VH-VL binders against p14386. Designs and how they scored, part 6

Target 1, 262 residues: p14386
Amino acid sequence: ASTQAQKALETFERFLASLDLESYQQKYRPIKTVEQDLPRELNPLPDLYEHYWKALEDNPSFLGFEEFFDHWWEKRLRPLDEFIRKYFWGCSYAFVRLGLEARLYRTAVSIWTQFHFCYRWNASCELPLEAAPELDAQGIDALIHTSGSSTGIQIKKETYRSEAKSENRFLRKQRGTALIEIPYTLQTPEELEEKAKRARVNGETYRLWAKVAHHLDRLENGFVIFRESYVKSIELFLQKNAPTLSGLIRWDRVAQEALTAP
Below, E stands for the ipSAE of ESMFold2; O stands for the ipSAE of OpenDDE; V2 stands for 0.75 times the mean of E and O plus 0.25 times the DockQ between their complexes.

## First folded at step 7 (VH-VL; framework fv_masavibart)

Design p5
Fold by ESMFold2-Fast, scan of step 7:
Structure p5 (fold): chain C 262 residues (1-262), chain A 120 residues (1-120), chain B 110 residues (1-110)
Amino acid sequence: as target 1 above (262 residues)
Amino acid sequence: QVQLVESGGGVVQPGRSLRLSCAASGFTFSSYAMYWVRQAPGKGLEWVAVISYDGSNKYYADSVKGRFTISRDNSKNTLYLQMNSLRTEDTAVYYCARDLWGSESYFDYWGQGTLVTVSS
Amino acid sequence: QSALTQPASVSGSPGQSITISCTGTSSDVGGYNYVSWYQQHPGKAPKLMIYEVSNRPSGVSNRFSGSKSGNTASLTISGLQSEDEADYYCSSYTSSSTLVFGGGTKLTVL
């Protein structure tokens, strides 16, 4: 919790609030995402960290999404040409470019939400948080250091499943560690409560997501962000339970046991 | 590459039974609620049944309650509809459909359908 | 009748805009923001075009837009193309926790 970290959070929130989300929705929503897995050379994650995370270590300046995409594209002309020729031989260049633009936009929004959690954590909490693109290879988004141990963090967008298909890489690699899912939703509490009232099969799940939504805020443009009370609730949960936590702590347990203030 | 493929349709006499299957691929089947929706020839769509992601909760349209049973096998990525005491008005193309991200209200992907004809 | 009311047919020329209405009651369309629209070409499965009154799924053209006023929801298709010729169905959640569909509208692009 430092003045510097508070300034970083405020600068990042100003950037998020400046995004023309409505225009992006109109532009990218009708575009089917390119679903072919991107090779290592095309991974946008290092670029997202460079421009939206590491930038605040020195000079607080953020690229708009279009400028970010143009920079990513221009830096990767050769691997992009190889990728397009291999998987989209008969498609127009313009068609594939727009599909990749839509894909990177959706990735960027998810990563910006993840970064907001990290900026809010650093501005509000005492436990150290580590965020780096290398952690993605381990299946985690951040690492929080408690007394004598570390807990993996995975930011979890609204979902209606309770079981993972396979054990996460982080948990396989480090026995006795915990991985905590940090839930968020783009829906309002009112929307989720209405869905719970009418629900035939997901009523309990909608009510839990409504509880999660109560711990979130929304910027003027509609971008969803984490409240100070949210991260402080997580910190308290970790401080009280870390010595006994192991394995996957699913989002629904976090919503029920960790999120204690609206 | 979401794919849903229905099978099991055919011609049956009133009062008999049929079991429909829907083979899912290209997504994590166990993460989604699933539906059966039918369409009588030349008519509109009618919701039939829904099942939760884990199979613990099921709901039916009043027209099929007590006669149809929805079930799933997540290990086989397969959805089922057991249809008992069939009536001529059950004649329709039966589609399996995937719930749009937990909505219980919107069908984002549909199979090609399987025709069930209930006739003497 | 639990069916929502749609016109049986609408027509337009390429490049024009058309609107299809879907009228219900305060216990379905008027009471909830859970209206969806499906496009169905002959012999094919329906395709989701609009959900939650006005939202488009990924891959659906922005020529398709949805709105609602009182008990009536509307699907508007701008810049009509020959491929838009199809049957269109609206659907809504009801106060009895069921889903109901409209009778369908045949769009002809002349």
Scores: ipSAE 0.185, ipTM 0.635, lowest interface PAE 4.7, mean pLDDT 87

Design p6
Fold by ESMFold2-Fast, scan of step 7:
Structure p6 (fold): chain C 262 residues (1-262), chain A 120 residues (1-120), chain B 110 residues (1-110)
Amino acid sequence: as target 1 above (262 residues)
Amino acid sequence: QVQLVESGGGVVQPGRSLRLSCAASGFTFSSYAMYWVRQAPGKGLEWVAVISYDGSNKYYADSVKGRFTISRDNSKNTLYLQMNSLRTEDTAVYYCARDLYGDESYFDYWGQGTLVTVSS
Amino acid sequence: QSALTQPASVSGSPGQSITISCTGTSSDVGGYNYVSWYQQHPGKAPKLMIYEVSNRPSGVSNRFSGSKSGNTASLTISGLQSEDEADYYCSSYTSSSTLVFGGGTKLTVL
């Protein structure tokens, strides 16, 4: 926990609170995303890290989404032209651009949530956290280092589906390691409790998401963030269990066992 | 491509048993709640049973409670319906269906159906 | 009887617009925005056409639209085509945490 890390977190939270989420939702919600896989040259992750992951900078500043998108677009005119000509021949330039803008926005929101976890972790916890775009190639969002091992972190948005025998690239390549899913939801505890009351088969799942929601906070504009108590609960769970943890630690186990701190 | 293929239907006498299977492909079967829905000849649709993605929760229509058992084998991507003490009113085409949102009962994919005829 | 009420049949000519109603109570259609519509051609499995009252799955023509007013949900098909001739079923979530279907409506395109 450093003064620099606390200042970085506060600055990033001010950035998140400044986002006009209501206007973004109105603009992008009706827009179908461009589903074609982006080639390497159009991968937005390196640019998102460059502009929004600044844990080592004094008094960092962050681009607004429209400014970030315009900058990304102007930097990539040639590969964008090639991509559009190949997959969207006959579509208007404005139509394709708006579709990519909506896609980038949804990616950015996910990445901002991931970065908030990392900024909060650095400001609040003692175990070292590593975050870099190279980790995405390994199938994880971050690494947390314990005395005898490293634990992969994957930030997991609310889901009502599960894959029993899921094999992540990180787990396949790094024998004896653990990967922990860090759950979050955009719904309120009240919304999820109402869903739990009426559910036929997923009532317990809705109640677990309600429990997750209770451990989250919101900025004035509604952006969901991780509380200090949330990350400290995860740190305590890792400190207690790290020597015995291996394989995938699913979000529901995390909600049941880790998010228990008063 | 998402596919659901039912099998095991046929002609059976009242009081006997029959087991239906639904082979799933083209999606992560273990991530979805699955349903059995039936349709008597010339009649409408009737929900029969549902099973959660992990098999921990099961619910049945009142007309089949105590007689039918829904189960799944996620390692084989297969859904089952064990039908015991069959009655003539169980005669129907039985469809396997996938739940779009897990618990809202919007069936985004259906199998072709398998006919079960319960007659003397 | 506990099923949702639909007209047994409806008919229209090519290019015409038709509407199929689905009437329930405040404990199902009126109480929740969880109404779906299915199309079934003779000898075929049902196909999801509308979910959550008015949403269309990918691949469903924009000629199909859904709405709800009070205890009655409606499916509207504009620009009728011969291939629209089928049985249509509505479905709704209930306050008893159960699923109910309507009796079905046979659409004839004359």
Scores: ipSAE 0.000, ipTM 0.435, lowest interface PAE 12.7, mean pLDDT 84

Design p7
Fold by ESMFold2-Fast, scan of step 7:
Structure p7 (fold): chain C 262 residues (1-262), chain A 120 residues (1-120), chain B 110 residues (1-110)
Amino acid sequence: as target 1 above (262 residues)
Amino acid sequence: QVQLVESGGGVVQPGRSLRLSCAASGFTFSSYAMYWVRQAPGKGLEWVAVISYDGSNKYYADSVKGRFTISRDNSKNTLYLQMNSLRTEDTAVYYCARDLYGYESYFDYWGQGTLVTVSS
Amino acid sequence: QSALTQPASVSGSPGQSITISCTGTSSDVGGYNYVSWYQQHPGKAPKLMIYEVSNRPSGVSNRFSGSKSGNTASLTISGLQSEDEADYYCSSYTSSSTLVFGGGTKLTVL
């Protein structure tokens, strides 16, 4: 809602629109990602916050992805050397480096989508939003503060799983709080509606994702972003329901109950 | 029975070159990283070089970097050390050694060594 | 020349316990859990006794144990026997992707 928050959103969207998504797809599509779990010291999340969240506040510039990857690599030579020696000894240095580059690119795209939600929220909504890398350890992407309570949010990419086998860390640790999944999809409403029409199973799920897609926007290069009306709908939902919300509010409930709000 | 047998040692003048070989038997050579370690007469052990199981990764001690080249021929089960621009301080018994897990830096088997004497 | 510091000699009597230290920096012993120990008898090749700070290879007596605190790794030999008389070397991985050995410790039994 502030002039500064609006300028931050505009600057971030300009960065996202400048990404050559087609070139990145061509470069990384044939590369099998490093599947070995990254240890804590190689977690790129603090660096992503430094360069794409905090950077705008303290030093308003954004690194291109390759430059970001080079900075991450340079800061982590010791733990990278340990990781590579232990799990990828015998592989060429170039092969492992490219595999990690592809993995970090996929992580960065997901995190940039989460950051867009936060930038859009700060530019459009009145309820305070807190975003920080330490929230990831709690199993959430951000906190939204309502009068007398806080709600965890988790940005949720398109899924067809109906099961919730294990309880989220945030919900286990903080009883009586709510965690809301904020859905997005990279598919168009037209694509999803065609899939729904042809589906033998999951037809209704495809239609719900088509509904979610109708509340999203796209930049010139195809990068999917959240519309102002989307975050305002979520804010209204939270203002009306926060005192009664507890536990996991799954993406399909959000799509059905929140995204149709004016 | 795992065996590593070094050869190629001898007396050589400073500035000259020498090539050491290590013949491996009793294990799948192509699955293990291999090392060269040296020991000057009456002195301690000094790591020289390492090569990954497929030959794609190589690392050297600062004292030999730019002068020595480690290589391997998995079809012949043989490890090599090409030693160029030899100096008197390169005088040592040279051991080849096998990495315990094929990618960790622990030597579970060693050869008996080959003596290289660099003298003028 | 080696970067890791070991005592030049240690001695003990049969049945006693002794400890050999190996001191480096945060760029080797202190920075990594890749410390190994080797036993060398005169005229013989070295034998691996301990790897990854505290692990024993198959066939190595449980009288040999390893540990690390900060920049110092230690090899402890309990129930000393005459055949333990040998030179002992530590080694560690370094931040420059190289290996470094200690100067060696001569163990005398008696």
Scores: ipSAE 0.000, ipTM 0.370, lowest interface PAE 17.1, mean pLDDT 84

Design p8 (at its last look DockQ between E and O 0.51; V2 from the best seeds 0.00; counts 0 for: pae E 10.2 > 2)
Fold by ESMFold2, look of step 8:
Structure p8 (fold): chain C 262 residues (1-262), chain A 120 residues (1-120), chain B 110 residues (1-110)
Amino acid sequence: as target 1 above (262 residues)
Amino acid sequence: QVQLVESGGGVVQPGRSLRLSCAASGFTFSSYAMYWVRQAPGKGLEWVAVISYDGSNKYYADSVKGRFTISRDNSKNTLYLQMNSLRTEDTAVYYCARDLWGSESYFDYWGQGTLVTVSS
Amino acid sequence: QSALTQPASVSGSPGQSITISCTGTSSDVGGYNYVSWYQQHPGKAPKLMIYEVSNRPSGVSNRFSGSKSGNTASLTISGLQSEDEADYYCSSYTSSSTDVFGGGTKLTVL
């Protein structure tokens, strides 16, 4: 709700709008050459937080993706050499570099979307939000603090499916706490409503995704962002329900109970 | 690993009934729509039926409508196909298949199939 | 026969590229981007290779690609290997809210 938070949001949205998504899509979509699990020393998340999560700065600036990737690469020359020698014997550094660029770009897009929710929250909501790379290690994207408790959130894309076979680490560590899934979709409400009309058995699921999509917006370049109505709806839901929430609150319950008509 | 295992096939005479089962493991069964698809010996694939993740909605191919019933028991991770009034043209290997999440048109995992032979 | 037309057979040598066609109508392949391709080895269940015209599921080699033009969808297999020898089926959503399969194409790797 502060002037600082509103300016940070506006600056971050200008950064997102500046991305040439079409060019990046053409360059990177066909490139899936690096699919091995990345070792811990190659994890880009700390760097993504350093360069893109600047909630406490009065007038933040944000690196373009190319400069971010150069910085990430140059910090890790030795572990990159070890990784390349282990998995890509006989390949040029240029070949492997392009594969890592494509992979980190996809990770960056996911994290930028998550950060937009957080910047929008700070600009529009009263309840404090905490985001840090330490929380990602615990399996959540952010904490929202209510009177007497905290609720974890996890931003989830429509097509993303978790294969987790055990209870979330955050939920195990803090029994009685809750983790809510914050859904988003790249489909428009109109596309989803049409799919609902044609659906044989999943029409209600498409209608729930359409409710989600009504609380999302698109920047001029097509980057999907969270509307103010989204974060205010989640805040109201938490203010009303946080003392009784526990465990995983799945996206469909969130869509059904929190994301009323905008 | 996602695994689907069909059972209940056999040889029966026309007019008889048979119930197929599909045991699911390695995924959250209750989150997915499920299908039956069949393949007559030496022939191509034919879609049979689909059921929503919670069992509340069902849809059938015209060739089996009124004779076959798809169902599921999410507490047992099991999909069923009740086949009544069987005809010789129902002879096929019957596959259980999983919906690619939310697509209703793509079958991303299939079982090994169970053979149903309907003959006099 | 099925509503979607595929060639009965196609062949290629190891390392070559081949393309399998799947021709429908404006009420299925031409009217929707809900086309998929399945590989079936003898005695085995089908495996999803391509969905939504051109997308590969996790674990499917990038040697497999899909496209469509008008009423015809195509599966292209690059760098043929002996393991690619199988039957291939296309499928499409239809305007009647059903799925229709092609008759299948037997790929022989020479």
Scores: ipSAE 0.000, ipTM 0.503, lowest interface PAE 10.2, mean pLDDT 86
Fold by ESMFold2-Fast, scan of step 7:
Structure p8 (fold): chain C 262 residues (1-262), chain A 120 residues (1-120), chain B 110 residues (1-110)
Amino acid sequence: as target 1 above (262 residues)
Amino acid sequence: QVQLVESGGGVVQPGRSLRLSCAASGFTFSSYAMYWVRQAPGKGLEWVAVISYDGSNKYYADSVKGRFTISRDNSKNTLYLQMNSLRTEDTAVYYCARDLWGSESYFDYWGQGTLVTVSS
Amino acid sequence: QSALTQPASVSGSPGQSITISCTGTSSDVGGYNYVSWYQQHPGKAPKLMIYEVSNRPSGVSNRFSGSKSGNTASLTISGLQSEDEADYYCSSYTSSSTDVFGGGTKLTVL
């Protein structure tokens, strides 16, 4: 828990709180997303790390989303032209640009939530955390280093899936390693408890998501963030169990066994 | 594109059994609760059954409870309705429908339906 | 029998607005904000038009709007078009943890 890490977290939370989420929702919700897989040259992940993770080494402020999108677009004019010509020939340039803007916004929100976990972890916990864009190729969002081993983490937005459809690359590549899902939800505890009360079949799942929601916080604009107590609960769980953990530790086990601190 | 395709309907005598299937495509089937909803010829809609995303929990309308069984196979993206002890009042078009994600109250996508006629 | 009361039929001319009511009790429409509306053309599957009283799914025209006052929910269709001619059903969650549909309303565009 360094002073520098606490300053980084505070700066990032100030950035998140400054986002006009309501305006973005109105602008992007009705826009049909570009569903085509982006080629390697158009992957925004390295740019997101550059502007929202590494930026604090040299600059105490973060780019707004539109400015970020403009920088990403201008760096990639040739591969964007090739992508648009191949998949959207006959569509207006403005239409396709807005569709890609909507797609990158949705990606950015997910990545910002992931970065908040990492900033909060570095400000609150003692176990070292590694975050880098190269980890995405392994199917993980970060690595937490425990005594003698490393645990992969994957930030998991509210889901009703019983099991992952394909095997995770990180687990397949390394024997005896663990991957832990770190759950979050955009719904309030009150919304989820109400759903649980009226549910006929998924009541227990809604109650688990309500429990997850109780361990989360919100900024003034509604952006969901991780509480200090949340990451400390995860750290304690890993310290207690890491020598015996292997395979996928699913979000519901994390909610039941790890999220216990107030 | 979300698609739901029902099959297995037909003409059966009272007291017999029939099994309906619903093949789902275009979405992550295992992430959604699924419904069976029926509509008697010239009449309104009536919900029949709902199943949880993993198949562990099921809930039925009183009119079919104890006779119908809802089930799913997430590996095959398929929903089933086993109908036993059929009655003439079970005659209806049976629709497979998807839950509006996490709501258990709204039917956002429907199949075209399959007709079940129970007559002597 | 239907638990929610809808008029059996409603009619309007092209370009006009019409409203379809759906009346329940404090144990369904009046007690919860879980009202939905479905459009059904002859021989076709129903289509979700409105959920959670007033929300439109992606791809549903803004000519369709929903509201609720007390025990009565309403579907309003503005700028009527011939393609709007269909049966319309409301549905609500109930305090007995069941879902109930209205009897349906046949909309005729004259």
Scores: ipSAE 0.500, ipTM 0.764, lowest interface PAE 2.1, mean pLDDT 87
Fold by OpenDDE, look of step 8:
Parts: structure tokens; sequence; C-alpha cells
Structure p8 (fold): chain C 262 residues (1-262), chain A 120 residues (1-120), chain B 110 residues (1-110)
């Protein structure tokens, strides 16, 4: 791991630790005003990459969310006006702004989690990782390059749902490639073990998530991040299995086969 | 909109069998554990059985164990309850219910229920 | 397992606040934070109002709140409305890995 990658990770973690998650949760949790898909010109992903994906920089700095949102907003006054006129006619400007702010915050938190995985990977693993807005558009969070192949990864937040998701765009476009679900949970191992004990039909599922949770850390502000053991386990799994992997590799398989006990 | 619609209820004699169905719509049925809960006339609620999202695991209340079988067909978005050796105490409105986020403790959506009457 | 104890009936006037109690034991209400409340109108299916003692599902009015002290859980309904008239049932996980329901409370809005 390069010194640069380690510094980037440390700096990014400091940024994450600086977030007042409780205040943001209180402010934005009840706000669900803007739930429709955003037009391309209002897509925050490019801006999020610009401001928070700085893997190649020696001394990266990261914007606070408020500043980020202000910049995002100010750069898009025209498309915002059109958007508001189209979907929120008669609503106050402030009302819509707050709705978008909440929406973007939720998006940002998701992306920050994704970026942490990537930063951790760069700092701890040997296999090269690629992240770009274009990959997100294809339905993957990053590409990991192995000998002769590339594997897509997608961070999957804890769901007790086996959603029959439509075939991922990435997999549709690249036959023979693999997409690995990277499980992520906000629950502690202890919480999950307790749920497992009381479960009647989902006990094993909770135990798998507990296993996942053992590879996660919680910052003081409550932000959950990936441990080195997490990415190293995934790397080892890929080094061993990448040539034989194809299609969607579900989170439960990853938890069972890739993640080892700490 | 999430919808659950029970069917198959009716009047039967003790010792007979009956099969209930629950048609689900408005959500990814295959992602949720599903429950049967019953309510005797003028009485409280009693959960009867639960089945995992993929049907691999099942659990029954002691009162119906060995007599009732819960199953599901995810391709048809349908939950079933096969009731054998029916007793008068099985008389109830039977509800289909969806599990809240895999909690196996809370039911966030319910059908309107189907009445099963067991009488001689 | 013995049912949780609820008052048979409670009543209040529009705009008032009422509380429904649910009393169990250390093996259920007192032992776990897995208490839930359901609302049921006549001839209708139950509706989840509170889970894990105090959490509201999406779409449930903030007029409904839950708490617990010792072996007793409570459902509070503030700003009573005519539409709140219904039967209310509490439920709890038990040490026997089962769920137990209360006997139900009929709420009348005067």
Amino acid sequence: as target 1 above (262 residues)
Amino acid sequence: QVQLVESGGGVVQPGRSLRLSCAASGFTFSSYAMYWVRQAPGKGLEWVAVISYDGSNKYYADSVKGRFTISRDNSKNTLYLQMNSLRTEDTAVYYCARDLWGSESYFDYWGQGTLVTVSS
Amino acid sequence: QSALTQPASVSGSPGQSITISCTGTSSDVGGYNYVSWYQQHPGKAPKLMIYEVSNRPSGVSNRFSGSKSGNTASLTISGLQSEDEADYYCSSYTSSSTDVFGGGTKLTVL
C-alpha cells in the first residue's frame, strides 16, 4: 500500500468523523419531499466524485455537506428552476430546496460509505480498484482488477429482503463478468446475535450479518466504516476465485466464503 | 400499494381439511417472511405460522403444530395454509400478514382476513 | 402463556390524551424491548402502530407514542380523534421464543 493511499484513507476518515450525523438525521429524516428520479443535470454523483473521491491527491480536502450542497445548488439554478416548475409548481422555493437537501444528504451518506470501502481498499490491498461516476451509472460501485479480468462490486446495505432485482446493467452489458455484493450493516454484532436468538426462520441470516458486522468499525459519531480485515478478506477471495466467478455473487455467499472471523 | 387478499375460508366439520390462500401484490413477495395470524370471534390475536422468504424454514404455534402446514409459491405471489384435522377451537378469522423487515415479531401489512368456521 | 393484561376499555373526548397499559412479566414485557401495538377497527384487519416499545412505522400518526416501565408498556394517543375509536392490542416477545398478545382494549371517543 502506498503512503499516499494511507494518507487519503486517514484524511477521509477524519472527515467522516467530523460529521454531525445526529443533527443531520434529525433534520433530514422526516423530509421525503423529493423522491422522484432526478434529471441528469441534477444528478449529484459527478459532484460527489469531484469533491470526495480524491484517491490520487497527496493532500486531499473534503467539503462539509452544507458547503457541498450550496455549490451543487448554485451551479444548477436553471435546471433547478425547470425541475421545480415541472414537479413542484406552487411550492415555496425553500420547501423544495430542503427536500433536495435531504435527498442529497442521503445520497452523500451512501456514497461516502462506498468511498470509504474504496479508500480502505487502496490503502490495504494490492489489486487495483477503479471508481468513477460512469461505473455508478452502470449499477456498480467500483471495479477490482484481477489477472485477466475485472470484477464489479456493489455495496449492499443490510436487507432482510431477497429482492428479485432486475438483472444489473453491468452484468447485462458484460457477459461473463462477476458482480460481488459487499454487505454492509449499521447494526452491531451483539444486536444481530440477539436477533438471531429470537428468530424463528431467519436465524442464520442474522448470524451471517453478525459475521459481516465483525469486520466493520464505528466511528465516535456513529459512522460505520470498513475494517482492513474486510477488504483483505475480499481480496483473498478474489485472488482465489476470480477466474471462476461469473454473474451475481450474492452478499450471503460473500459473507460465508469470503469473510473470515476476525 | 401493498395488498394481501385471503381466500378459502368457509364452514367445515371437525376433522375435515381446508386450504387457505393469500394473494400478495404491491411488493416483492419473495423478499419477506410471511405469517398467518388468526382471531377467534370476539377474542384476541394469535399468530399461527411463519415461513421464511424462500420457504426453507417454517415455524408453527404449538396449537396447530402437526395439523397445519404453511407454504408459499413465490412465482405466484401466494401464501398458503393447509389446515388438517380441524377443531372447533380453530374457528377464527385468518389473516395473512407481512413481516416487518425480518423482525419476525411485527406485522406491518395485513389482509382483510377470511373466516373459517369449524362446527358440527 | 398467559395473555398480557390490558384494560377492557378506555374512553376520552376529542382532543384529549389517553393511555392504554399493557402489563406482563419479566419473561415478556419486562424482559425485552419487543413490544408492539396494533389498532383494529371493527371488521377490519389490525394495523401496526408501534413496534419495539416506541417506534412508529411509516405512515403512523405522531399522535401515537409508546413507552415501557418495568413490566408495563403503555400506548399514548394524544389529540384524540373520532377515527381513533378502535380496539388496541399489545404484543410482546417472550422468553419461550413466542409472542404473546394482550386481551385488547376498546377505545371509545366520546
Scores: ipSAE 0.242, ipTM 0.681, lowest interface PAE 2.1, mean pLDDT 92
ESMFold2 (binder alone), look of step 8: mean pLDDT 92; pTM 0.917

Design p9
Fold by ESMFold2-Fast, scan of step 7:
Structure p9 (fold): chain C 262 residues (1-262), chain A 120 residues (1-120), chain B 110 residues (1-110)
Amino acid sequence: as target 1 above (262 residues)
Amino acid sequence: QVQLVESGGGVVQPGRSLRLSCAASGFTFSSYAMYWVRQAPGKGLEWVAVISYDGSYKYYADSVKGRFTISRDNSKNTLYLQMNSLRTEDTAVYYCARDLYGSESYFDYWGQGTLVTVSS
Amino acid sequence: QSALTQPASVSGSPGQSITISCTGTSSDVGGYNYVSWYQQHPGKAPKLMIYEVSNRPSGVSNRFSGSKSGNTASLTISGLQSEDEADYYCSSYTSSSTWVFGGGTKLTVL
């Protein structure tokens, strides 16, 4: 809605379009990433917010991934030494560093996709959106504020697995609040429709992901982004339904009820 | 509104013990490393101790190692400093402080401090 | 006896620029990009002005800037104002996994 928010979105999209995704995929895909959960001291989320969410006040350009990783590593030498000594004793630092680099790349891509939703929201929608690294501790990616209430947002990549059995932390702590899953997929509508035709048990699920894919766009390098129509559909859904929403609004319900353009 | 409020300071005799507390509010306390930093009257700043977000690692300045213990209670959003075998040179204003990224890199928010005077 | 060397005092007039140096070794300032600067007014807690050599926290004026060359970090204050009068401390992470502070610099305006 604002000129400033539109410029922020355009600047961020230029950054995303500049990423050499094919080279990163070639470099990191064959690398088996470290499987140990990162302790909070090694959480790259605050750094990702600093460099890619909060950076847009003074006509900035965004940090490239390699520069970002070098900065994160240098800032955390002590916690990294402890983590490596505990879990990778006897391994070379070069080997562990490459494994962590691949892991941080995958995390960064996911977080950049989440930030794109937020930048697109601020450029296109009227309801206020709040994004901050502290929200991750609550199990949410963003908050959208409606009159008198707030709805949690969780950006959800394509999945065919069963949901976790435990209730989300945000929902457990705030009785009567709602958490909405915002789905995205890296596959094209054509790919997903073809899978639906062949599927015996997951045909409807593939068709729902195809519907989600129709609301997504791609930059010239293939990076998947949210269309304006996607966020406007979510805003309309929240405006119509917010007083009646509580608990988890799963991605398949969002795809069926909130996403309206074919 | 990040707030850190220290308490527990006072006047104690050498060789005695004192426990300081720091009550945190306005942020997710369990996600941040925390520090104690002190300043003797009319002197400069001296780092005392650090504790990780979960309490799994702790480090101390050589001047206090073996005498001071840093701890935290994430359920109460409270940081502690247990000070044993106090010496006159421990006389200082004690500040608690937070690390912005949850790693031990700098001191982004400080409390107002609590005065500890060790004298006979 | 401070681990990092700062001048004891520096002075300037309103509108001028001043620079405060902070000199360590390759085991602290020279070895890491973990230099931070703090402003302290009499009777108050320190306030973070610069972190990781040159980054400003939200709400800190762009008149404050930081840099580093070898073992020496510098804080520069441009467009000096009366409210800038305070003590300034540098800090650095060390190879011993500890933190050290400079001795502090008293800035006098006018």
Scores: ipSAE 0.000, ipTM 0.388, lowest interface PAE 18.1, mean pLDDT 84

